# VH-VL binders against p93756r25to151: the designs that were tried, part 36

Target 1, 127 residues: p93756r25to151
Amino acid sequence: EIQLGSKLVVGENTLWVSNNGDFALGFFNPPGLLNRFSIGIWFNSNSIPYDQRKVVWVAGAGVVVSDNSSYFELTRNGELVLFDSLLGVPVWNSKTNRFSVSSALLRDDGNLVLLKDREEIVWQSFG
Below, E stands for the ipSAE of ESMFold2; O stands for the ipSAE of OpenDDE; V2 stands for 0.75 times the mean of E and O plus 0.25 times the DockQ between their complexes.

## First folded at step 25 (VH-VL; framework fv_lumrotatug)

Design K2 (at its last look DockQ between E and O 0.49; V2 from the best seeds 0.00; counts 0 for: pae O 3.6 > 2)
Fold by ESMFold2, look of step 25:
Structure K2 (fold): chain C 127 residues (1-127), chain A 122 residues (1-122), chain B 107 residues (1-107)
Amino acid sequence: as target 1 above (127 residues)
Amino acid sequence: QVQLQESGPGLVKPSETLSLTCTVSGGSISSYSIHWLRQPPGKGLEWIGVIYYSGSTDYNPSLKSRVTISKDTSKSQVSLKLSSVTAADTAVYYCARGPYHFLTGYRGFDYWGQGTLVTVSS
Amino acid sequence: EIVMTQSPPTLSLSPGERVTLSCRASQSVSSYLVWYQQKPGQAPRLLISGASTRATSIPARFSGSGSGTDYTLTISSLQPEDFAVYYCQQYNSWPLTFGQGTKVEIK
């Protein structure tokens, strides 16, 4: 379970992983894009090489950020924010600051969800 | 340790296709990009192209019409084919691996093959 | 495409001297710049990426600096093993392009 204030940073090689390990969320470098990264969810099996892992969701329909410590954060006010540190601006957010988000969860079906009271889904990646 | 080795004919006739193989040992090619470069004798380096972890490719526009890069993951090999060669294609050919990985972007080439000289002459 | 120009073409120096090599780009490369060292009969060796970040196991005497279009490689005290050709290479834009090299040779 992903707590408010949790952050993924380009270059730190950290991931948010579902409980059973089947899915991961993190930064990836789209092929052919020099020095740019997207946030995506992919099937996370050790038996599948990274070049064959299918990305099943991309934040902001493929919006990219620089590699200058850009980050993806579940903010303390309950928003998912993709921030480009080179430009100094957010490039995408979930617009959930008024939904009383308490946490996020990458579910075992690959759906990233934002939760109210740790149980009610108030936002999801597949919707 | 990761090692790259170029192999192929050292002599190619004009108008023929130059064909080289890069064999990667001590590591997988499935998560990295492999690049081809060349260096004419006594001159600087020229980037030829790349094959990404996805299997897609990008080529130097100066060579794009004549170059094909492909991979065989079962053999840990990446091939270079350069068609319709002339004497101007005489060079030492290198394959190189960078940290261009699904999770990591380009940061230069940290592993290079030893290079193989290809001479184009009749 | 971005043209990389290195200067000087050749330097003749003695061990212990400080060397400063210049690399200019035809347009800004935003610190997406690599330095390589190449000795005769060998492949290039990665020294610095991101204009200033030393690669693994590169001695501290090598440093890089610069921004925009102008970049510098400095060797603070030249060692006998440092006599080689040095190349800069940009990765701001496709295609990847190299400077023509600066040869650092023993006087």
Scores: ipSAE 0.331, ipTM 0.754, lowest interface PAE 2.7, mean pLDDT 88
Fold by OpenDDE, look of step 25:
Structure K2 (fold): chain C 127 residues (1-127), chain A 122 residues (1-122), chain B 107 residues (1-107)
Amino acid sequence: as target 1 above (127 residues)
Amino acid sequence: QVQLQESGPGLVKPSETLSLTCTVSGGSISSYSIHWLRQPPGKGLEWIGVIYYSGSTDYNPSLKSRVTISKDTSKSQVSLKLSSVTAADTAVYYCARGPYHFLTGYRGFDYWGQGTLVTVSS
Amino acid sequence: EIVMTQSPPTLSLSPGERVTLSCRASQSVSSYLVWYQQKPGQAPRLLISGASTRATSIPARFSGSGSGTDYTLTISSLQPEDFAVYYCQQYNSWPLTFGQGTKVEIK
């Protein structure tokens, strides 16, 4: 479970991983782009080379950031925000501040969900 | 630990093709990209190109028309071919591992071969 | 391509002194900047990645800083084994490009 205020930073190369380890959420390089990063979910199998792994979800089609300090955050008001530190602006937002989000969870099926009262799904990546 | 080693002729005639091989041991070329670089005697470094696990390549535009990088995964070897060489291609040639991949991007060259001098002379 | 310019070309110092090397890019490289150390007859050795992250097994006396177009490699107290040529390299854009190097030599 991902608590409010948690964030991933490009330069830190950290991930959010499902309980069973089958899926990971983090920054990746879209095809053909050097040091441009998107946030996405992929099947986290060690049997597949990194450059062959497929992304099953991306936060905002074509949205990228280009700074090591850029980050993806579950804000305290319950929004997923991709922030471009170079531009100094958010470049993607789940727009879920009105749903009383209490936490997030990367499910074992690869679905990222935002939860109200730690139970009710109010937003999901596959939705 | 990971080791890279360049091999090939140290002397090439002008207009011929320079051919080098990088043998990687102690690690897999399936996990990391392999780059070729060169350094003329007493000068700085120049990036030549890279080959990824998929076999895709990127080349320095200044050399693209003359450079071919390929690999043989079964032999854990990466090859460099540079055609139509001139004296300007005289340099120590390095292969290096770049931890560039889909998930983490490029982070610099963390392992290098010892380098091999190739002299272009008639 | 992005042109990397290092300064000074040569720096003569004694052991124990603080070293400051500069690297300037012709355009912003967004902290995608690497520093290497190269000794005669050897391949370059990775020192710093991402402008400020020390590579594995690199002594704490080495540090990197900077942003945008201007970057600095600092050696807090120069050791005898630190006399070498230092290169910066950007990996923000293709093609990868290096500075011309700064030689740190014994005074």
Scores: ipSAE 0.041, ipTM 0.707, lowest interface PAE 3.6, mean pLDDT 91
ESMFold2 (binder alone), look of step 25: mean pLDDT 90; pTM 0.929

Design K3 (at its last look DockQ between E and O 0.45; V2 from the best seeds 0.00; counts 0 for: pae O 3.6 > 2)
Fold by ESMFold2, look of step 25:
Structure K3 (fold): chain C 127 residues (1-127), chain A 122 residues (1-122), chain B 107 residues (1-107)
Amino acid sequence: as target 1 above (127 residues)
Amino acid sequence: QVQLQESGPGLVKPSETLSLTCTVSGGSISSYSIHWLRQPPGKGLEWIGVIYYSGSTNYNPSLKSRVTISKDTSKSQVSLKLSSVTAADTAVYYCARGPYEFLTGYRGFDYWGQGTLVTVSS
Amino acid sequence: EIVMTQSPPTLSLSPGERVTLSCRASQSVSSYLVWYQQKPGQAPRLLISGASTRATSIPARFSGSGSGTDYTLTISSLQPEDFAVYYCQQYNSWPLTFGQGTKVEIK
């Protein structure tokens, strides 16, 4: 599970990975955009042919941030926040601060979920 | 180790189409973008365009009306076609690849083919 | 598009000398700048990206600096193997564009 306060930063090349390793969540550079990054979920499995590993979800319908240490955080208030450090503002959030989120999980089906009491899904990426 | 190799005819007549292939060995092209560049003999480099891992392309506006870049992932090959060539298109043509651009974005090209000279002459 | 202008066009220097190469952009490239070395008959070799970050296996005598429109490649003590043409290349905006090169000749 992904704990409150967990953070991914552009340039650190760290990922949140599902338990079986089939999916990863992290920053990626969308084709055609220099020096801009989105948060996405993609196939990460060795069982999926390399040419078929593709992005299956993108936060905020493809909102981008600069590469100036911008970050994606599960805040202690239970929000997923995508923050552009050059602009100094969040560019997207999950709007879940009133949902009593205790943690997040990237499931083995590729769905990112926010959990209440470590069991109840109160938000999910696929909808 | 990853290697890139350009291949194709070294002589092309004016008004015809220049057609080159970049073969990538020691790795797959599925997660990488492949760029084409050219360098007229004794002169500087010009970026021609890119095909992304997604299959989408972006071309230098100076060449866009005449250039097509495509890929065949089953053969680990990327093709360049440049139509209606003139003597000004005589150059060494390179294919090139950077680090894992998907995660890091563009950081320059650390893998280049050896280049292939294409001469446009009647 | 962003025009990259390098100076000088040619330098003739002896081994051991300090080399300073200039690259100027027609507008700010915000340190999105690459330096390449190209020896005769070879493809370019990546030296530096992000204006100042050395690529893997590049000797410490190569350093990059600058900001905005003005960038510099420095070779602190020129070695015989450093004879080459050096190109800067911006990646701030499409299309990617190169300077015309500076030829470094060893006397």
Scores: ipSAE 0.581, ipTM 0.836, lowest interface PAE 1.2, mean pLDDT 89
Fold by OpenDDE, look of step 25:
Structure K3 (fold): chain C 127 residues (1-127), chain A 122 residues (1-122), chain B 107 residues (1-107)
Amino acid sequence: as target 1 above (127 residues)
Amino acid sequence: QVQLQESGPGLVKPSETLSLTCTVSGGSISSYSIHWLRQPPGKGLEWIGVIYYSGSTNYNPSLKSRVTISKDTSKSQVSLKLSSVTAADTAVYYCARGPYEFLTGYRGFDYWGQGTLVTVSS
Amino acid sequence: EIVMTQSPPTLSLSPGERVTLSCRASQSVSSYLVWYQQKPGQAPRLLISGASTRATSIPARFSGSGSGTDYTLTISSLQPEDFAVYYCQQYNSWPLTFGQGTKVEIK
């Protein structure tokens, strides 16, 4: 379970991982782009070379950030926000502040869900 | 520790193909990108190209039509071929290691071979 | 391609002196800037990445700064082993490109 205020930072190269370890959410370099980063979900298997891992979801298709200090955050207001530190602006937002989000969860099926009261799905990546 | 070493003929005739091999030891080429660079005597550095574990490549546009980079994972070797060479291709050739871009992005060449001089002369 | 320009071409100094090397890009490289040290007969050695992050085992006297198009490598107190050629390199865009180098030589 991902708590409000949790953050992934490009330069830290950290991940949110599903309970069974099969899926990971984090920054990656989209194909053909050098030192540009998207936030997405991929199948987390050591049997697949990193440069061949297929991303199954991307926050804001085509949206990229630069700079190692850029981050992806589950805000205290319950929104997923991708922030470009170089530009100094959010470049993607789940717009879920009105749903009383209490936490997030990367499910074992790779679906990232935002939860109300830690139970009700109010937003999901595969929806 | 990781070591890279270039090998191949030090002399190539004009119009022929320059062929070099980079042997990587102390580490797996499956975890890193391998790049080729060159440096003419007394001059600066030029990036030639890169090969990823998948076998995908990216080349400097200035050399793309003449360059081929390949790898043999079983031998832990990366090859460079540069066709139709001229005197302008005389240089010390280096192979160097970089991280997987997917995971960490490029952060500079942290390990280099000692380089091998290739002279183009008739 | 992005053109990298270093200055000065040559710098003559004595041990103990502060060294400041400049690197300018023809367009912004967004701090995706690397510094290398190269001694005669040797391959380049990685010093700084991301404009300001020292590589492993690099002495603290080496530091990098800058943003956009302008970057600086600083050696706080030049040591005898620091006399070499220094190169900057951008990795913002393909193809990777290097500056022409600055030679730091003994006065």
Scores: ipSAE 0.027, ipTM 0.696, lowest interface PAE 3.6, mean pLDDT 91
ESMFold2 (binder alone), look of step 25: mean pLDDT 90; pTM 0.930

Design K4 (at its last look DockQ between E and O 0.26; V2 from the best seeds 0.00; counts 0 for: pae O 3.4 > 2)
Fold by OpenDDE, look of step 25:
Structure K4 (fold): chain C 127 residues (1-127), chain A 122 residues (1-122), chain B 107 residues (1-107)
Amino acid sequence: as target 1 above (127 residues)
Amino acid sequence: QVQLQESGPGLVKPSETLSLTCTVSGGSISSYSWHWLRQPPGKGLEWIGVIYYSGSTDYNPSLKSRVTISKDTSKSQVSLKLSSVTAADTAVYYCARGPYEFLTGYRGFDYWGQGTLVTVSS
Amino acid sequence: EIVMTQSPPTLSLSPGERVTLSCRASQSVSSYLVWYQQKPGQAPRLLISGASTRATSIPARFSGSGSGTDYTLTISSLQPEDFAVYYCQQYNSWPLTFGQGTKVEIK
């Protein structure tokens, strides 16, 4: 379970991983771009080279950040926000501040869900 | 094995356009990003620019106004054009492959051409 | 642009000696640092990427370390074929930039 205020930073190369370890959420380089990063979910299998791992979800199609200090955050008000530190602006937002989000969870099926009262799904990546 | 080879005129007059071609063999040109670099005689290396999978480009700001990089997948070639040349553009010009990793991006130039000397002189 | 500064400019050594080359960036490059070897009349050869990862077919005597602004290339035991110019290059920020090089020559 991902708590409000949790953050992934490009330069830190950290991940949110499902309980069974099959899926990971983090920054990756879209094909054909240098020093550009998107935030997404992929199947976390050691049998597949990193260069060839398939991304199953991306926060905002075509959205990229370029600075190593850029981050992806579950904010205190319950929003997923991708922030470009170079531009100094959010470039993607789940727009879920009105749903009383209490936490997030990367499920074992690869679906990222936002939860109300730690139970009710109010937003999901595959929805 | 991937091989790169630069070709073009070794002599260009001032104010003219330098035009080079990089021929890629042993691999698919569409599967990687390709870069141009140069090295003046007895000096260090300068990055000129890149052409990505999509055909998009990024250039060194110091040369951006004069540089054009393109590619022809049917011929397996990457091209460089540098306009309004001066003596300062005299250098060995290299094309190079710049692959990337899923989580780390660009990881260096792993294949290089042998380079071609271009001299700017009247 | 990020300025890369290498030291020393020239290093005179004998085969078998340990080599330590320095590369300093004007600002942090977050380990997005590459080392190249260049011999006379040849193109540069990739040695190290990501500050510490040896490229394919690079001998184990080559190693890279460092973080932030300071990086080091080490040759544990200098071989005759290692006399060359070594360059560092950052890929943290556009444009890609190189150090001025360190020449390792025979003493």
Scores: ipSAE 0.031, ipTM 0.687, lowest interface PAE 3.4, mean pLDDT 91
Fold by ESMFold2, look of step 25:
Structure K4 (fold): chain C 127 residues (1-127), chain A 122 residues (1-122), chain B 107 residues (1-107)
Amino acid sequence: as target 1 above (127 residues)
Amino acid sequence: QVQLQESGPGLVKPSETLSLTCTVSGGSISSYSWHWLRQPPGKGLEWIGVIYYSGSTDYNPSLKSRVTISKDTSKSQVSLKLSSVTAADTAVYYCARGPYEFLTGYRGFDYWGQGTLVTVSS
Amino acid sequence: EIVMTQSPPTLSLSPGERVTLSCRASQSVSSYLVWYQQKPGQAPRLLISGASTRATSIPARFSGSGSGTDYTLTISSLQPEDFAVYYCQQYNSWPLTFGQGTKVEIK
């Protein structure tokens, strides 16, 4: 599980990974957008041919941030926030601060979920 | 140990289409972008274009009307076609590996082919 | 398109000397800058990316600096294998563009 306060930063090459390893959530560079990054979920399994490893979800319908230490955070208030460090503003937010989120989980079906009491799904990426 | 090798005709007549193939060994082509560049003899380098992992492309605007880049992942090949060539298209042509599409931004080209000279003359 | 201008066109130097090569962009490239080395008959070799970050296996005698429009490559003590042509290349915006090169040759 992904704990409150967990953070991914452009350039650190870290990922949130499903339990079976088949899916990863992290930054990627969309084709044609030089030096810009989106947060997305993609297939991460060696059993899937590289030609078929596709991004299956992108936060904010493809909103991008700079590569200047921009980050994606599950805040202690229970929100997913995509922050552009060059602009100094969040560019996307899950709007879940009122849902008593305790953690997040990237499930083995590729769905990112926010959990209340480590059990109840109160938000999901494939909503 | 990734290796890139350009191949194709060394001589092309004016007005015809230059066709080159970059064969990649020792690694997959699927997760990277692939670039073509050229260098006229004794001169500097010019970027021609890129094909992304998705198959979409971007080209140098100065060449865009004449350039097509494609790939065949089953053969581990990336191809360049440049139509309507003139003597000004005489150059050493290089293929180069671009960034790994996930998590990695552009960091320059650290994998290049050996280069192949294409001469345009009648 | 961003025009990259290198100076000087040629330097004639001896081994052991310190070299500073200049690269100027027609507009800011925000440190999205690469340096390459090219020897006769070879493809370019990546030296520096991000204006100042050495590529894998590049010796510490190579360093890059600069910001905005003005960038430099420094070789602190030339070795025999360092005589080559050096190119800068920007990746701030499309199309990717190169300087015309600086030749560093044996005096």
Scores: ipSAE 0.424, ipTM 0.798, lowest interface PAE 2.3, mean pLDDT 89
ESMFold2 (binder alone), look of step 25: mean pLDDT 91; pTM 0.932

Design K5 (at its last fold request DockQ between E and O 0.71; V2 from the best seeds 0.54)
Fold by ESMFold2, fold request of step 26:
Structure K5 (fold): chain C 127 residues (1-127), chain A 122 residues (1-122), chain B 107 residues (1-107)
Amino acid sequence: as target 1 above (127 residues)
Amino acid sequence: QVQLQESGPGLVKPSETLSLTCTVSGGSISSYSIHWLRQPPGKGLEWIGVIYYSGSTDYNPSLKSRVTISKDTSKSQVSLKLSSVTAADTAVYYCARGPYEFLRGYRGFDYWGQGTLVTVSS
Amino acid sequence: EIVMTQSPPTLSLSPGERVTLSCRASQSVSSYLVWYQQKPGQAPRLLISGASTRATSIPARFSGSGSGTDYTLTISSLQPEDFAVYYCQQYNSWPLTFGQGTKVEIK
C-alpha cells in the first residue's frame, strides 16, 4: 500500500507495483520524446525486461515532465501530483484534496485507486 | 549477449533502392528502439532514423522523403530502405541501439553492428 | 537542427600527454551530449553520456565537462590505445546530430 507522502522520481527507476506483481506504475519515456517522461501503468512480468512493457494508462493523457528530478507524489493532502522540477510547476493533479484520502493502491487489475480509511475507493485511474 | 549485424548488397546502382537488414541475436527487438546511421568513408556520422519500440518511426529530415525503416519482430530484424540513391549515399551503414530506453530514455548507443559498406556506382 | 562543431580537426601527440577536445553546439543542448571513440574499421564506442557520465568500463582518464553550447572531452594521460577519432553527439533535439570528429594521432 502506498502511503501519503510517497513519491517516484525520474531517473531513480523506482516503481509502485501491484501485490501480485502483474502491474507497475512509474516513469517511462514516450516514443519520439527526448529527455521527457510520463507516468504510466503497464503490465509487469518478472520474465520480461522493463523496456517491453505495454502501457495501459497514462496520467493526464500523456503530459510529460523533464528528467531534472521531476516526481510523482501522493501528497499529504491526498492528491496525486505530477511535478516538473525544471519548470517548478505541477503538470497534472488528481484533484482529490477534499476526498479524505488515506492511501493509494495499485490493484492487481492495473487500476490505481485512492482510498479513504484504507478501504473505500474515492478515486480511480480507470474511472 | 546481444549482437547486431547488418547485411545486404554492398553495391547498388544509382537511382535504385539501397536495402539493408539489421539482425539482432541474443535478445528481442520487440521492446527496443533500433536506429540506423551512416558514415561516408573517411567522414563523420549521420543519423538516418529510428523505429521505436512502439513501431512508430522518425527520420532525419534530410533523408525523410527517401527512407523507410520497418521491422519484423518474428525474425528479430529491422530493415532500412533508401530510395533513389546517388554516389553521395556511399557509406558504411550501422544499426545501433541503447539500453533501457523505456525507463531511462535515450542515453547514447552502446550496442552497434559492425557496419556494412554500401557503394553506389554504375 | 543543431549543428555540432568540433575542434581541432586533428591532434598529433605522444603517449602520456594531456588531450583536450572541444565540441560546440549551435544552440544549448543542456548537457544532453555524448562522446564516442572510433578506431579504424570499428563501430563507435560510447565513452560519455550526459556530458560528464562515463559509460560502463570506460577508464577514469576520460572525463567530460561543459554546459550550454560548449563541451570538452579530456584524456588526462594519453595511452597508446587512445589514438582514434572522437565524436560528440547531441540528444537535446531531433534529429540526433554529430560533430565532424577530432582525430588524435601519434606524433
Scores: ipSAE 0.692, ipTM 0.865, lowest interface PAE 0.8, mean pLDDT 90
Fold by OpenDDE, fold request of step 26:
Structure K5 (fold): chain C 127 residues (1-127), chain A 122 residues (1-122), chain B 107 residues (1-107)
Amino acid sequence: as target 1 above (127 residues)
Amino acid sequence: QVQLQESGPGLVKPSETLSLTCTVSGGSISSYSIHWLRQPPGKGLEWIGVIYYSGSTDYNPSLKSRVTISKDTSKSQVSLKLSSVTAADTAVYYCARGPYEFLRGYRGFDYWGQGTLVTVSS
Amino acid sequence: EIVMTQSPPTLSLSPGERVTLSCRASQSVSSYLVWYQQKPGQAPRLLISGASTRATSIPARFSGSGSGTDYTLTISSLQPEDFAVYYCQQYNSWPLTFGQGTKVEIK
């Protein structure tokens, strides 16, 4: 379970991983782009080279950020925010500040969900 | 380990099309981005273009109008075509792997073919 | 495109000497800089990525430094097998571009 205030930063090689380890969420470099990164969810298997790992979801449908310490955060007010440090602005937002989000969870089926009271799904990546 | 090898005619006439093939072994071309580069005799290196593991391509703007890169996954081969050649296209042509680090992106060319000389002459 | 300029064009040295090669970019490449070594009749060999990270199996005597537009490749103690042409390459922006090379030759 992902706590409010949790953050992923470009270049730190940190991931949010499902409980069974089958899926991971983090920054990745889309092919064809230099030094630009997206937030996505992919199949996570050590038997599959990273180049072959299928991305099943991308935040903002192709939104990218620079590698200048840009970050993806579950804010304390319950929003997922992708922030471009070079531009100095958020470039993607789940817009869930009114849903009383208490935590996030990357489920074993690869679905990222935002939870109210740690059990009610108020937002999901596959929705 | 991954190996790349260029093949094709070493002599091409002006105005004709240069055609080369890069055969990749020890790995799948669906797992890597394959780039073409060239080096005129006694000179530096020039990037020609790339075909990504996804099949998409990007080309050097200076050559874009004349360059086509394609691949045959079943044969593990990447092809380069350069049309309307002149003496200025005489060079050693290389194919090289540009590793795609999923989390970091491009990090240089780590594996190269031995290169093949193509001379443009009447 | 970003223009890469290397200096000096040629460097004549003896084994055991310290080598310092310069690479300058026409605009900042933000440490997205690669160094290659090329010997006659061979393809280039990757030495350094990200301005300062040695590639696999590259001897510790090779090191890279720099930022912005100015970068340096250093060989702490030149070995006989190190005589070659060295190229820098940026990957900050498309198209990928190379310096014209520095030839390190034996004095």
Scores: ipSAE 0.290, ipTM 0.796, lowest interface PAE 1.4, mean pLDDT 92
ESMFold2, look of step 25: ipSAE 0.665; ipTM 0.859
ESMFold2 (binder alone), look of step 25: mean pLDDT 89; pTM 0.923
OpenDDE, look of step 25: ipSAE 0.052; ipTM 0.688
ESMFold2, fold request of step 26: ipSAE 0.678, 0.685; ipTM 0.856, 0.865
ESMFold2 (binder alone), fold request of step 26: mean pLDDT 89, 89, 89; pTM 0.924, 0.918, 0.925
OpenDDE, fold request of step 26: ipSAE 0.025, 0.033; ipTM 0.661, 0.673

